# VHH binders against Flagellar brake protein YcgR (ycgR), part 61

Target 1, 263 residues: Flagellar brake protein YcgR (ycgR), of Thauera aminoaromatica (c4kar8)
Amino acid sequence: MAELSTPSPASPAPLDGGRGDELEKFTLRGARQILQLLQDLITHRGLITAHTGGGHSFMTAVLKVDEERGRVVLDPSPDPQANRRALAAPRLTCVTQLDGIRIQFPLVGLGEGQDKGRPALFAPLPAEMLRLQRREFYRLQVPLAHELSCLLKAEDLARKPVEVSARVIDIGAGGVAVVVPTGAAEFVIGGTLPACRLALPDGEPIELDLEVRNLNRQTQRNGTEQLRVGLRFAALPRAADTRIQRYIFKTERALNAKARGGL
Key: E = the ipSAE of ESMFold2; O = the ipSAE of OpenDDE; V2 = 0.75 times the mean of E and O plus 0.25 times the DockQ between their complexes.

## First folded at step 1 (VHH)

Design zc5 (framework vhh_7zox_3; at its last look DockQ between E and O 0.01; V2 from the best seeds 0.00; counts 0 for: pae E 16.6 > 2, placed apart)
Fold by ESMFold2-Fast, scan of step 1:
Structure zc5 (fold): chain B 263 residues (1-263), chain A 120 residues (1-120)
Amino acid sequence: as target 1 above (263 residues)
Amino acid sequence: DVQLVESGGGLVQPGGSLRLSCVASGFTVSEYYMGWVRQAPGKGLEWVSDITSGGDTGYADSVKGRFAISRDNAKNTLYLQMNRLKPEDTAVYYCARGSVTWYPSGFDYAGQGTQVTVSS
């Protein structure tokens, strides 16, 4: 049953799990608050992008909240394969917006059935919902085809200046995540990398100062080791902010229109 | 205080045309990412078309070359011109508003919908 699928254009990407600590203050965990937010999504007829993993997603909406049974009712995909992928997934990551505020929540234990004679998906009420008001926490996953890079000004183990061309793997209003080979440079959380150069399509490279926010060692499937470095924009000019937002916008639209996902 | 009201649906023969309208109130359509989504009888939601605040447009493969999204800023109205309609275009069509600024993904408001039926 392996088939190619094309995700909906402008589908919002789920936030990285490695940023859980940074997002805790924006996370709703009260049952009353969660119920109210879900009801607001129903009232506004908010459309939700549900991510099932493997690059697959579909558009849905909350049809109702069944408080007595402790569950939400969702509109299923018109694609039966998308529904089968959703039911097989360990969880859905649901992403939407409400008055410019990003809303994200997990659904686990998804089932299917009927609601008032129409097909429906059912899931227990989420235990948490992210309500993100600060755009600097959003990250677009950068397509490999873009070969987006950032030239880092850092120091090696001997404290000598070194320039490292790092691949940008995600980008947002507040910063980027890059990948460097292990040992290419020394990074200290809270340290500043001055005069780095971010190469975006459509224009000259942006010169900016980056603050190291997090470090995560990754092992690729072929056994190669690399370091993922999270970098915050320390001094972002207004013009650079505009260009980064424009890149994120254009890339998200184009990426979803071109992407293909296998089962 | 956001409202979106769709109109222009109806019964049409295969190969015919319809123009859907979406009148917005409580915000300015030219400042938002806007789109059209549809729901066929007994099916889920399907994205059809979108337009950015900057005017860039996108279309689902199933409608590309046949549908055109546009807006009239003076009337605060979004349109979907539908040409060479097929029976599989039969659906309720919804107008939707997306986020203003930090990325044009997802929709946070949708209207009540307008029914389009393509008779075979």
Scores: ipSAE 0.291, ipTM 0.724, lowest interface PAE 3.8, mean pLDDT 82
Fold by ESMFold2, look of step 3:
Structure zc5 (fold): chain B 263 residues (1-263), chain A 120 residues (1-120)
Amino acid sequence: as target 1 above (263 residues)
Amino acid sequence: DVQLVESGGGLVQPGGSLRLSCVASGFTVSEYYMGWVRQAPGKGLEWVSDITSGGDTGYADSVKGRFAISRDNAKNTLYLQMNRLKPEDTAVYYCARGSVTWYPSGFDYAGQGTQVTVSS
């Protein structure tokens, strides 16, 4: 079989477990609140990205909640390999959003079965669900005209330094996503890229350390192949954070003003 | 609040074409990551196509070269042009909105869907 491997569509990375102290105030642990939030996802037909580890994920939805047995029922992937990875994973990390609120929850003990004669995935109700308001997760899709770029200080396979100028396609408080030519450097999920430089449209570039969170290969409409790299800020000084938030706010207001006819 | 209404599905012969429409309310389509997902009989959800707010498009391998996603900002509407339809394209097609995330993906709303049936 001659196959061209195509990466999955871009998917949000789960929030890091090392942020536990920062996220505790957004965490639901009450059974009634968890049940209600899952029911809201069912009612609004929320689509979920389910992460199985190793950079793999699949799209799913909560079909129902079996309160009597304390279980959620999920739609399986059309890809049997994705289902096998999900069943083998010690934890399935589900990420979705509802009405601008980011929702993340773990499922453990995933099993397969049937729902009304069709394949389905089952798991115990999560013991916790993370609920983040827009301001805690907001990511701006960067307009092409802004020419945001990030100079990545990476390595090739032989551990030789290479510098890659990457276009920033989205940006938020926690990181950026960039695109680079396939093969420009070797990126490893979990790897750190020290002393990268983020170029905002005004002011000096920001020097910052980045952690690779996600890698996705894509073929564009014009046939070019590129690598989409999700990058987390490893440490972000207050001044740098302020500049990034100001850029995001200014750009969002400008985009909204154009949508309203310049009102 | 956010609402997505799909239309344009129907019964079509193999090799035919359909254009799906998704009228959005409560938000501006051009400001969001948008996409189409489908659910074939007896199968799970499958990503079909997406478009970023910046206009970059993506397609599943199974539909590349046959389907085209687009938007009309004046009508606040997302489209999916489907050409050279095959029986395996039979599914309920859902319009889906992404939102701003820490990284570029995640749908948070979908419509009720429109049925596409490709059969002789």
Scores: ipSAE 0.000, ipTM 0.233, lowest interface PAE 16.6, mean pLDDT 79
Fold by OpenDDE, second read of step 2:
Structure zc5 (fold): chain B 263 residues (1-263), chain A 120 residues (1-120)
Amino acid sequence: as target 1 above (263 residues)
Amino acid sequence: DVQLVESGGGLVQPGGSLRLSCVASGFTVSEYYMGWVRQAPGKGLEWVSDITSGGDTGYADSVKGRFAISRDNAKNTLYLQMNRLKPEDTAVYYCARGSVTWYPSGFDYAGQGTQVTVSS
């Protein structure tokens, strides 16, 4: 019975002290945004590393957000010493990850008590929360109903020019991932596909150059093989970038509304 | 510091009009994706309208042809002209700066909101 050593989650690299100005764009200060993010942590049962200073930390989770009292409820450590350290600390630095995004927030004024008869830690709601995601790495999973496509200008095995209509499966500010039938074209990592056409729902296709960044073969449930191609946007015109941002924004809002039962 | 301050909400009769304003500080409105969202009682947050940095506008189907989003760059202000208001438009309206730099994307900053009530 080989003990599958669960790879210890790599301690997130210390936030390089990027200039205070650079972190501001990732800082949530709105009360509603903070509440929503905390609720998301609850929903996803996100484990939080709480740093108490001096190189000490413990694992916790947000159990509840008490909006009426303006406080967050945390799961105490099973280690009484860790809890003592947390309570003695002037500031708790909480670090977690949700959907691949690093989240960091401070808690001050930690206290202990009971929630529904169980031991709990309490703190005022954080004044700010950091969500660290690089724009170029964010990928929206495209809903199947949107049927986004990208016309790829590629070459076949004989180096004959071919046009392949590929389904877009994810999209971000930096590029798209598409699926193509195996053998439809030959792709080379680092290669450029010139004058491709990305079809968005809001108007005419966007002409753009694409760079092949990764290739993954996938077998579908029906046994059919498909090739997933990760593509980076080359020089993206401002107007195209704006359209892509709009699409991502609208789609994410729609998905969030649906998830909340609003649609 | 980034701030958004909404105004212009109020009580109006069905078929009436309102103009919402959103004054931004700490950033230039014309350089960002901006939008209006609303939350009706007991409902989730709903996207209403947006304007890109390029000046392109979008509208939810529910408000299309009735609402108009605009901005005054000199005043660093976003507007929402609401015409032919309906009871179902009753909500708290928020001005927001759009962002795709974090997930879930949407708005990285929003104002306090302004109440719009459409009632006979």
Scores: ipSAE 0.013, ipTM 0.261, lowest interface PAE 8.9, mean pLDDT 83
ESMFold2 (binder alone), look of step 3: mean pLDDT 83; pTM 0.847
OpenDDE, look of step 3: ipSAE 0.008; ipTM 0.223

Design zc6 (from zc1 with G98H W99T R100L T101G S102Y L103S Y104W P105E D106P Y107I; framework vhh_7zox_3)
Fold by ESMFold2-Fast, scan of step 1:
Structure zc6 (fold): chain B 263 residues (1-263), chain A 118 residues (1-118)
Amino acid sequence: as target 1 above (263 residues)
Amino acid sequence: DVQLVESGGGLVQPGGSLRLSCVASGFTVSEYYMGWVRQAPGKGLEWVSDITSGGDTGYADSVKGRFAISRDNAKNTLYLQMNRLKPEDTAVYYCAKHTLGYSWEPIAGQGTQVTVSS
């Protein structure tokens, strides 16, 4: 499958706007700042996860900022159902990152049309954007060659214990995102998965408790469904925290060296 | 702007010692995850040591017991004390910083060359 052979950045779930006072200092409301940040996303070809509600999302990108018409132009999903859900949604919550900084913004009034003769989605420019520079929100995209896995202790559809080996697609100081085939296990937001085992390339698997934070259903091009599960580390021992941070550091340094031709 | 300037390298005989320094500007080293990486001639980057914002330290197996990472908060400087140096430690040494989100800053400087030979 092409999607499995191509590095795919994962996106964490949207942040709750009810945290208003804590997030206000990270909120951009100036028109020039918003335009500049959107342009930075275009320049760096940032992939955006657009959440349509009901645990559904699709991958998009900002193709263009149309300042004359006051709108942003987005790449539509190759999945027609995802586009229909997006157009029917009262609001999209767009999540991305730039240089390890989490960026989140709402889009309302989504429409469809064409840009340069190609299908496109259009929305008015957002009135605000969140730019969060916190360790807990950074996600290192795990290289496929590392074959990182996490053995999850979960429940099946009959509420019976089951073990699922899940591929780790991103990792941060506060948690991991994993991919699970739809139906392999049942996950409940806020539920705890005890004694899971995170396998890093070096050393013994790390045993830890994980809390389910978000669930995103994604349809692949071959028609199969994948469930992306966002998991928070519960009460990490210091040695485990150090190993995870070291893995992130080593991997990021190796990726930076490779980009400069140092590998 | 964020800047990291490495110094303290040089030519030393096997069994000798060197102390590397990394002077930071534009941010406070005690608030960030900091580390040392090295590149031996004809090789890729190798992680050597790190120190978390909380002060916890880590070391590559090849240097454990010989190297020590530390900070001087008053000087905003990161150090690597290298003892019992081996020819295998010959490399250019770089210090690295990350933002709150683990985005490592590019290596801006030349690093500092350590050569261990008789």
Scores: ipSAE 0.000, ipTM 0.182, lowest interface PAE 13.6, mean pLDDT 77

Design zc7 (framework vhh_7zox_3)
Fold by ESMFold2-Fast, scan of step 1:
Structure zc7 (fold): chain B 263 residues (1-263), chain A 119 residues (1-119)
Amino acid sequence: as target 1 above (263 residues)
Amino acid sequence: DVQLVESGGGLVQPGGSLRLSCVASGFTVSEYYMGWVRQAPGKGLEWVSDITSGGDTGYADSVKGRFAISRDNAKNTLYLQMNRLKPEDTAVYYCAAYPWSGTLKYDYAGQGTQVTVSS
């Protein structure tokens, strides 16, 4: 269901679905701009979610840009199945963020080989890269040290109610992305999870109704699979909205202050 | 489009004070994360201070205790009160509006206002 699979701000899922004309002004097509952006991803060691289709993805990173051969070199998955799916895919959709800016680009013609004696994936340089610097697509990557969690009310494989404490991996004004172990609960795109509880570091948990926007089975760098669930805030009181925005701003400032405190 | 117009700079002696103003158009300042950044001659951009939509403030260590950021939502204006100015505060000061992040890379205000601290 293409309509129901429209990516929310709460997920690194690809942005598509007839938005091409509106996204054109955010699309980089200049060779120098593309090269510089890829170099920025290398410098910041940005983790990339590479979507292979069918709801499957794996974590990768740009290891280097081979300008002479017109190629990017990617970190392969430790999961051989993820690499086989990637090599069989006609196209990868790569999604990442740099300083809160959403970056998305296609890779076609993926191959495998060696770089400095280590296994690597290779692809031609993308002809275009999407760089979205918009409020609705901004996502704060939640520091692991914050141990941000959301208690989800869902159903298990036997269709019985379960509560799952899910780790929040990113958060924006419109929702959150969480990770759960595969098989912990069943989720249906478009389904509503009522009375979930979002635990922020300061204050009482926020009670929220969440809508499932997307699902992605993601292979971690350690080779384990997790289910990434993108969740939209279905209804959000102003006080809750303010607390979430304040958490995002305070966390961004703390991250930036460490880098700039001595300037 | 967002437009920011800075004013209030000038020449002051060390130990003096200045108040910078930034008038915003094309958006409502109370809904944005706002800040001040500066660029000294021959140097890069330095973050100086910020204020969230909720009113939380932050300051660079170099200016903490001497500068105060504030906002007048009715006038759609951001301020920077600068006290006990030092020669090293000499810079062009820019007002910045951030969409959702306090990083200097997101939005950058226009022409800036020159502050010179010299004897």
Scores: ipSAE 0.005, ipTM 0.283, lowest interface PAE 10.5, mean pLDDT 78

Design zc8 (framework vhh_7zox_3)
Fold by ESMFold2-Fast, scan of step 1:
Structure zc8 (fold): chain B 263 residues (1-263), chain A 119 residues (1-119)
Amino acid sequence: as target 1 above (263 residues)
Amino acid sequence: DVQLVESGGGLVQPGGSLRLSCVASGFTVSEYYMGWVRQAPGKGLEWVSDITSGGDTGYADSVKGRFAISRDNAKNTLYLQMNRLKPEDTAVYYCARLTSYEGFPSDYAGQGTQVTVSS
């Protein structure tokens, strides 16, 4: 399927190489960080798509990290041709995802052998790994029927504290967009709103700090002005991140099923 | 510790049926977005089917009407019923706890089970 072959947060395809300078801040080069990330992939049994070049790839997984020999041990493909292509390739580009975080790394010098009597592929530890939260580019348009809201702790024009219940119009792993009546509170780009409360279905509101990223003023058909505020999650605990991601996946799945006329 | 253990693959004639099973431990399948992905010889990964925590199912166009995903919450097991199998369905099938709508990559997956459809 063509759309499964194009890069997306969930696609196995490698990220655009022309964006190297944009991706530098997401690149891990510390030996301890690399070892810990590889160990996390083992613990989570993360599926890895290994690209061998020429449009070819195969499924693998990290079986173990051999720190003494400075090597990773990989699960070979059940397809012998894929293994032959991998061994002949000057490099593999490995792509995986861990809790919605995109992980990409090169392996150079792939060899074959056995681990505990079973076939295995071996490669030196990568010198760098990309760790990028691609989910932050995805935005779910929130259905009006869900009545999703965020209680904002902001200031009015006189710098007095105010609480504004804002309707959430879109949501992603990196933030939300909300609408408020014009004049309800003062927002400045780069400003922080501490201890706001995001109300998701099926649980207690999530308390989080939000950073104002953009502002857009809109006049509605009834003549009422609304302010659209784009808000970034300044720091998001894993439990909160997991709840938000599940809401997004569940809702998008339900909307796609409805659009197809399916059950 | 999270583990997914797959079974039910094998050799089958075109037009035949197989039922794949995936037993989960360390988490509850009914609480997660789960699915099946496959890799045919010489090809990349293909998302096959998924099921949300709420029970909504999805299928790749190539398998719609032939495959059915389900789960047994009491057994903590995910299933893929494969009917009217074609040679093009020959692949290693992986059970996965999915991290996105597109079905892959996952944060946890099984070892895979080989399905071969041949006369």
Scores: ipSAE 0.000, ipTM 0.190, lowest interface PAE 13.7, mean pLDDT 77

Design zc9 (framework vhh_7zox_3)
Fold by ESMFold2-Fast, scan of step 1:
Structure zc9 (fold): chain B 263 residues (1-263), chain A 120 residues (1-120)
Amino acid sequence: as target 1 above (263 residues)
Amino acid sequence: DVQLVESGGGLVQPGGSLRLSCVASGFTVSEYYMGWVRQAPGKGLEWVSDITSGGDTGYADSVKGRFAISRDNAKNTLYLQMNRLKPEDTAVYYCAKPSWYTLGDSYQHAGQGTQVTVSS
């Protein structure tokens, strides 16, 4: 059956926006609200994935908000090709999270220049920002200390079976996003990866089937390119669902406890 | 408007039973990870039992085999059946919906609680 245009639960990829009215109640259009949210991204050192189209993105951050000139200043990629793609794009779709809340906004009219003698990208302030507070779209950013990995069963470019250990960067009720080394395997959107193994900190790895939902080539801050793969839980046994939800809950609780001063 | 209303607590003798109820409004309990937590006098919150959106259950070692969590989706109500109660089970019991967003407590929507006292 044909599926309605809905956000993928397996990736922080941009919402495809088939029904703008469905997201209207989560959309900020007030100038003060937009300025405050951008300032919150600066204060919390929010890392932004900027999608330039064609399955390409790069990692950036808001360096400052210039209220007098009505513009936002972004950290350019160290990869010149990523910057050229961004400058040529009619629109950037910026995606980030603050405390598990998905934030998404467009930037148009991107230019390049310098801020205090350092290279910078700038764009007019966005006219709207999406702040999506929905459990099904919540993505826990996996703490690096947890070293979460997923062993993927895939095929290489020669169609030979290969096992790839991928780092899990976020996890939700419906799936995970992983990063894989460049050239390690070939992925096809809609393809199924059977009998993959998700390693959580407590207990044995979980064996599960994963469906490829999206692919994005992300240029890292150090200039290297990585492949981000969004994966949906295709058939999740109840015991596995319990362990995944319990991991998300416990990790969120621990992060909240740290923010409040420990224990 | 999200509300959780607990009931069913009271004073019971050791070895007795109680059934706690949690009526939810403003959301569907079957769609979320839900649980029961308790706080004994002078102590922190202790996770007692949980149930996933899929209906799978978990229990703290201190209550396993004595307590049972269940859900009535038609009534949008979560239950905790407590059997063979001990003085150590004396606490305020809260029905809790964990927050998937960090804007404060990890139990963003918890009810007012219901007092359970196990004493002769």
Scores: ipSAE 0.000, ipTM 0.245, lowest interface PAE 12.7, mean pLDDT 78
Fold by OpenDDE, second read of step 3:
Structure zc9 (fold): chain B 263 residues (1-263), chain A 120 residues (1-120)
Amino acid sequence: as target 1 above (263 residues)
Amino acid sequence: DVQLVESGGGLVQPGGSLRLSCVASGFTVSEYYMGWVRQAPGKGLEWVSDITSGGDTGYADSVKGRFAISRDNAKNTLYLQMNRLKPEDTAVYYCAKPSWYTLGDSYQHAGQGTQVTVSS
């Protein structure tokens, strides 16, 4: 009788964008805090986007928190296919906002049933919930077709000024993440890169100062190593802020339309 | 409760004009980034125009020089003046309060939209 070692539940992969340490500051793990936040979502009737993977999502809401059973009750989608995808997904990524703060939490072990005679989705209480401010932490994944770039004014290892053309992979109101070849420049967390140039699809490049916030080495599928650099807008002119917001808005609308089968 | 209610759509001939209105409740329009989007039959959502909290305006190339976005702070209403309308402007128009908080949800609130039909 071979004891089938139940594989230890894989620790939820850290959310791609922030060093684990920064996200920890915004992660709620306390049972009471989680319950309170879920209750707040109920009270405010917050709509939740539940991501099922593969670019699919549906709108839901927390209907109830069942503390006795340690589960959350969700409103099922009116689309049966969305519910099937949700139930088949190993993990739901739930995203919402409350009082201008982004809330993100994983749900695993989703099941269907009835709550008070109505169809409902059930999941164990999340082990953690993230509370993130929009301006600082929301990042639009930049479509490759947009070819956003940022000219970084940095220094090499010899402190010689170098210009590095970096691809922008995500953008938010607070900054950008870029990828650069390894060794292209020396980046220091907390360092300022002055007079950089962000190229949007429309108009002239935006000149701005950037602060290095994080550095992550990434190995591509082809074995090439790249450096992901998280950059904060140190000083963003109003006109630049407007252009960035407009770009994000347009791009998000287009992506959402595509995801809904409208494009 | 936050609500957006669009109105002012209708049937017009090519070259005609319409003025869309979006009445907001539960928040102050002048304090937020606002916009108009449209969805033509069989097409995805298209950005039309926007206005920042600071009053800066933007327009899609397809409507530039023909459409004008504005707001009345006293009425808490967003407007879209549409001039020299074309058949390709036929769509449901939505007022949007963009939100960069959530993945897959690019606006916090939208109304039911208002139908604009441009036909001879």
Scores: ipSAE 0.019, ipTM 0.371, lowest interface PAE 6.6, mean pLDDT 82

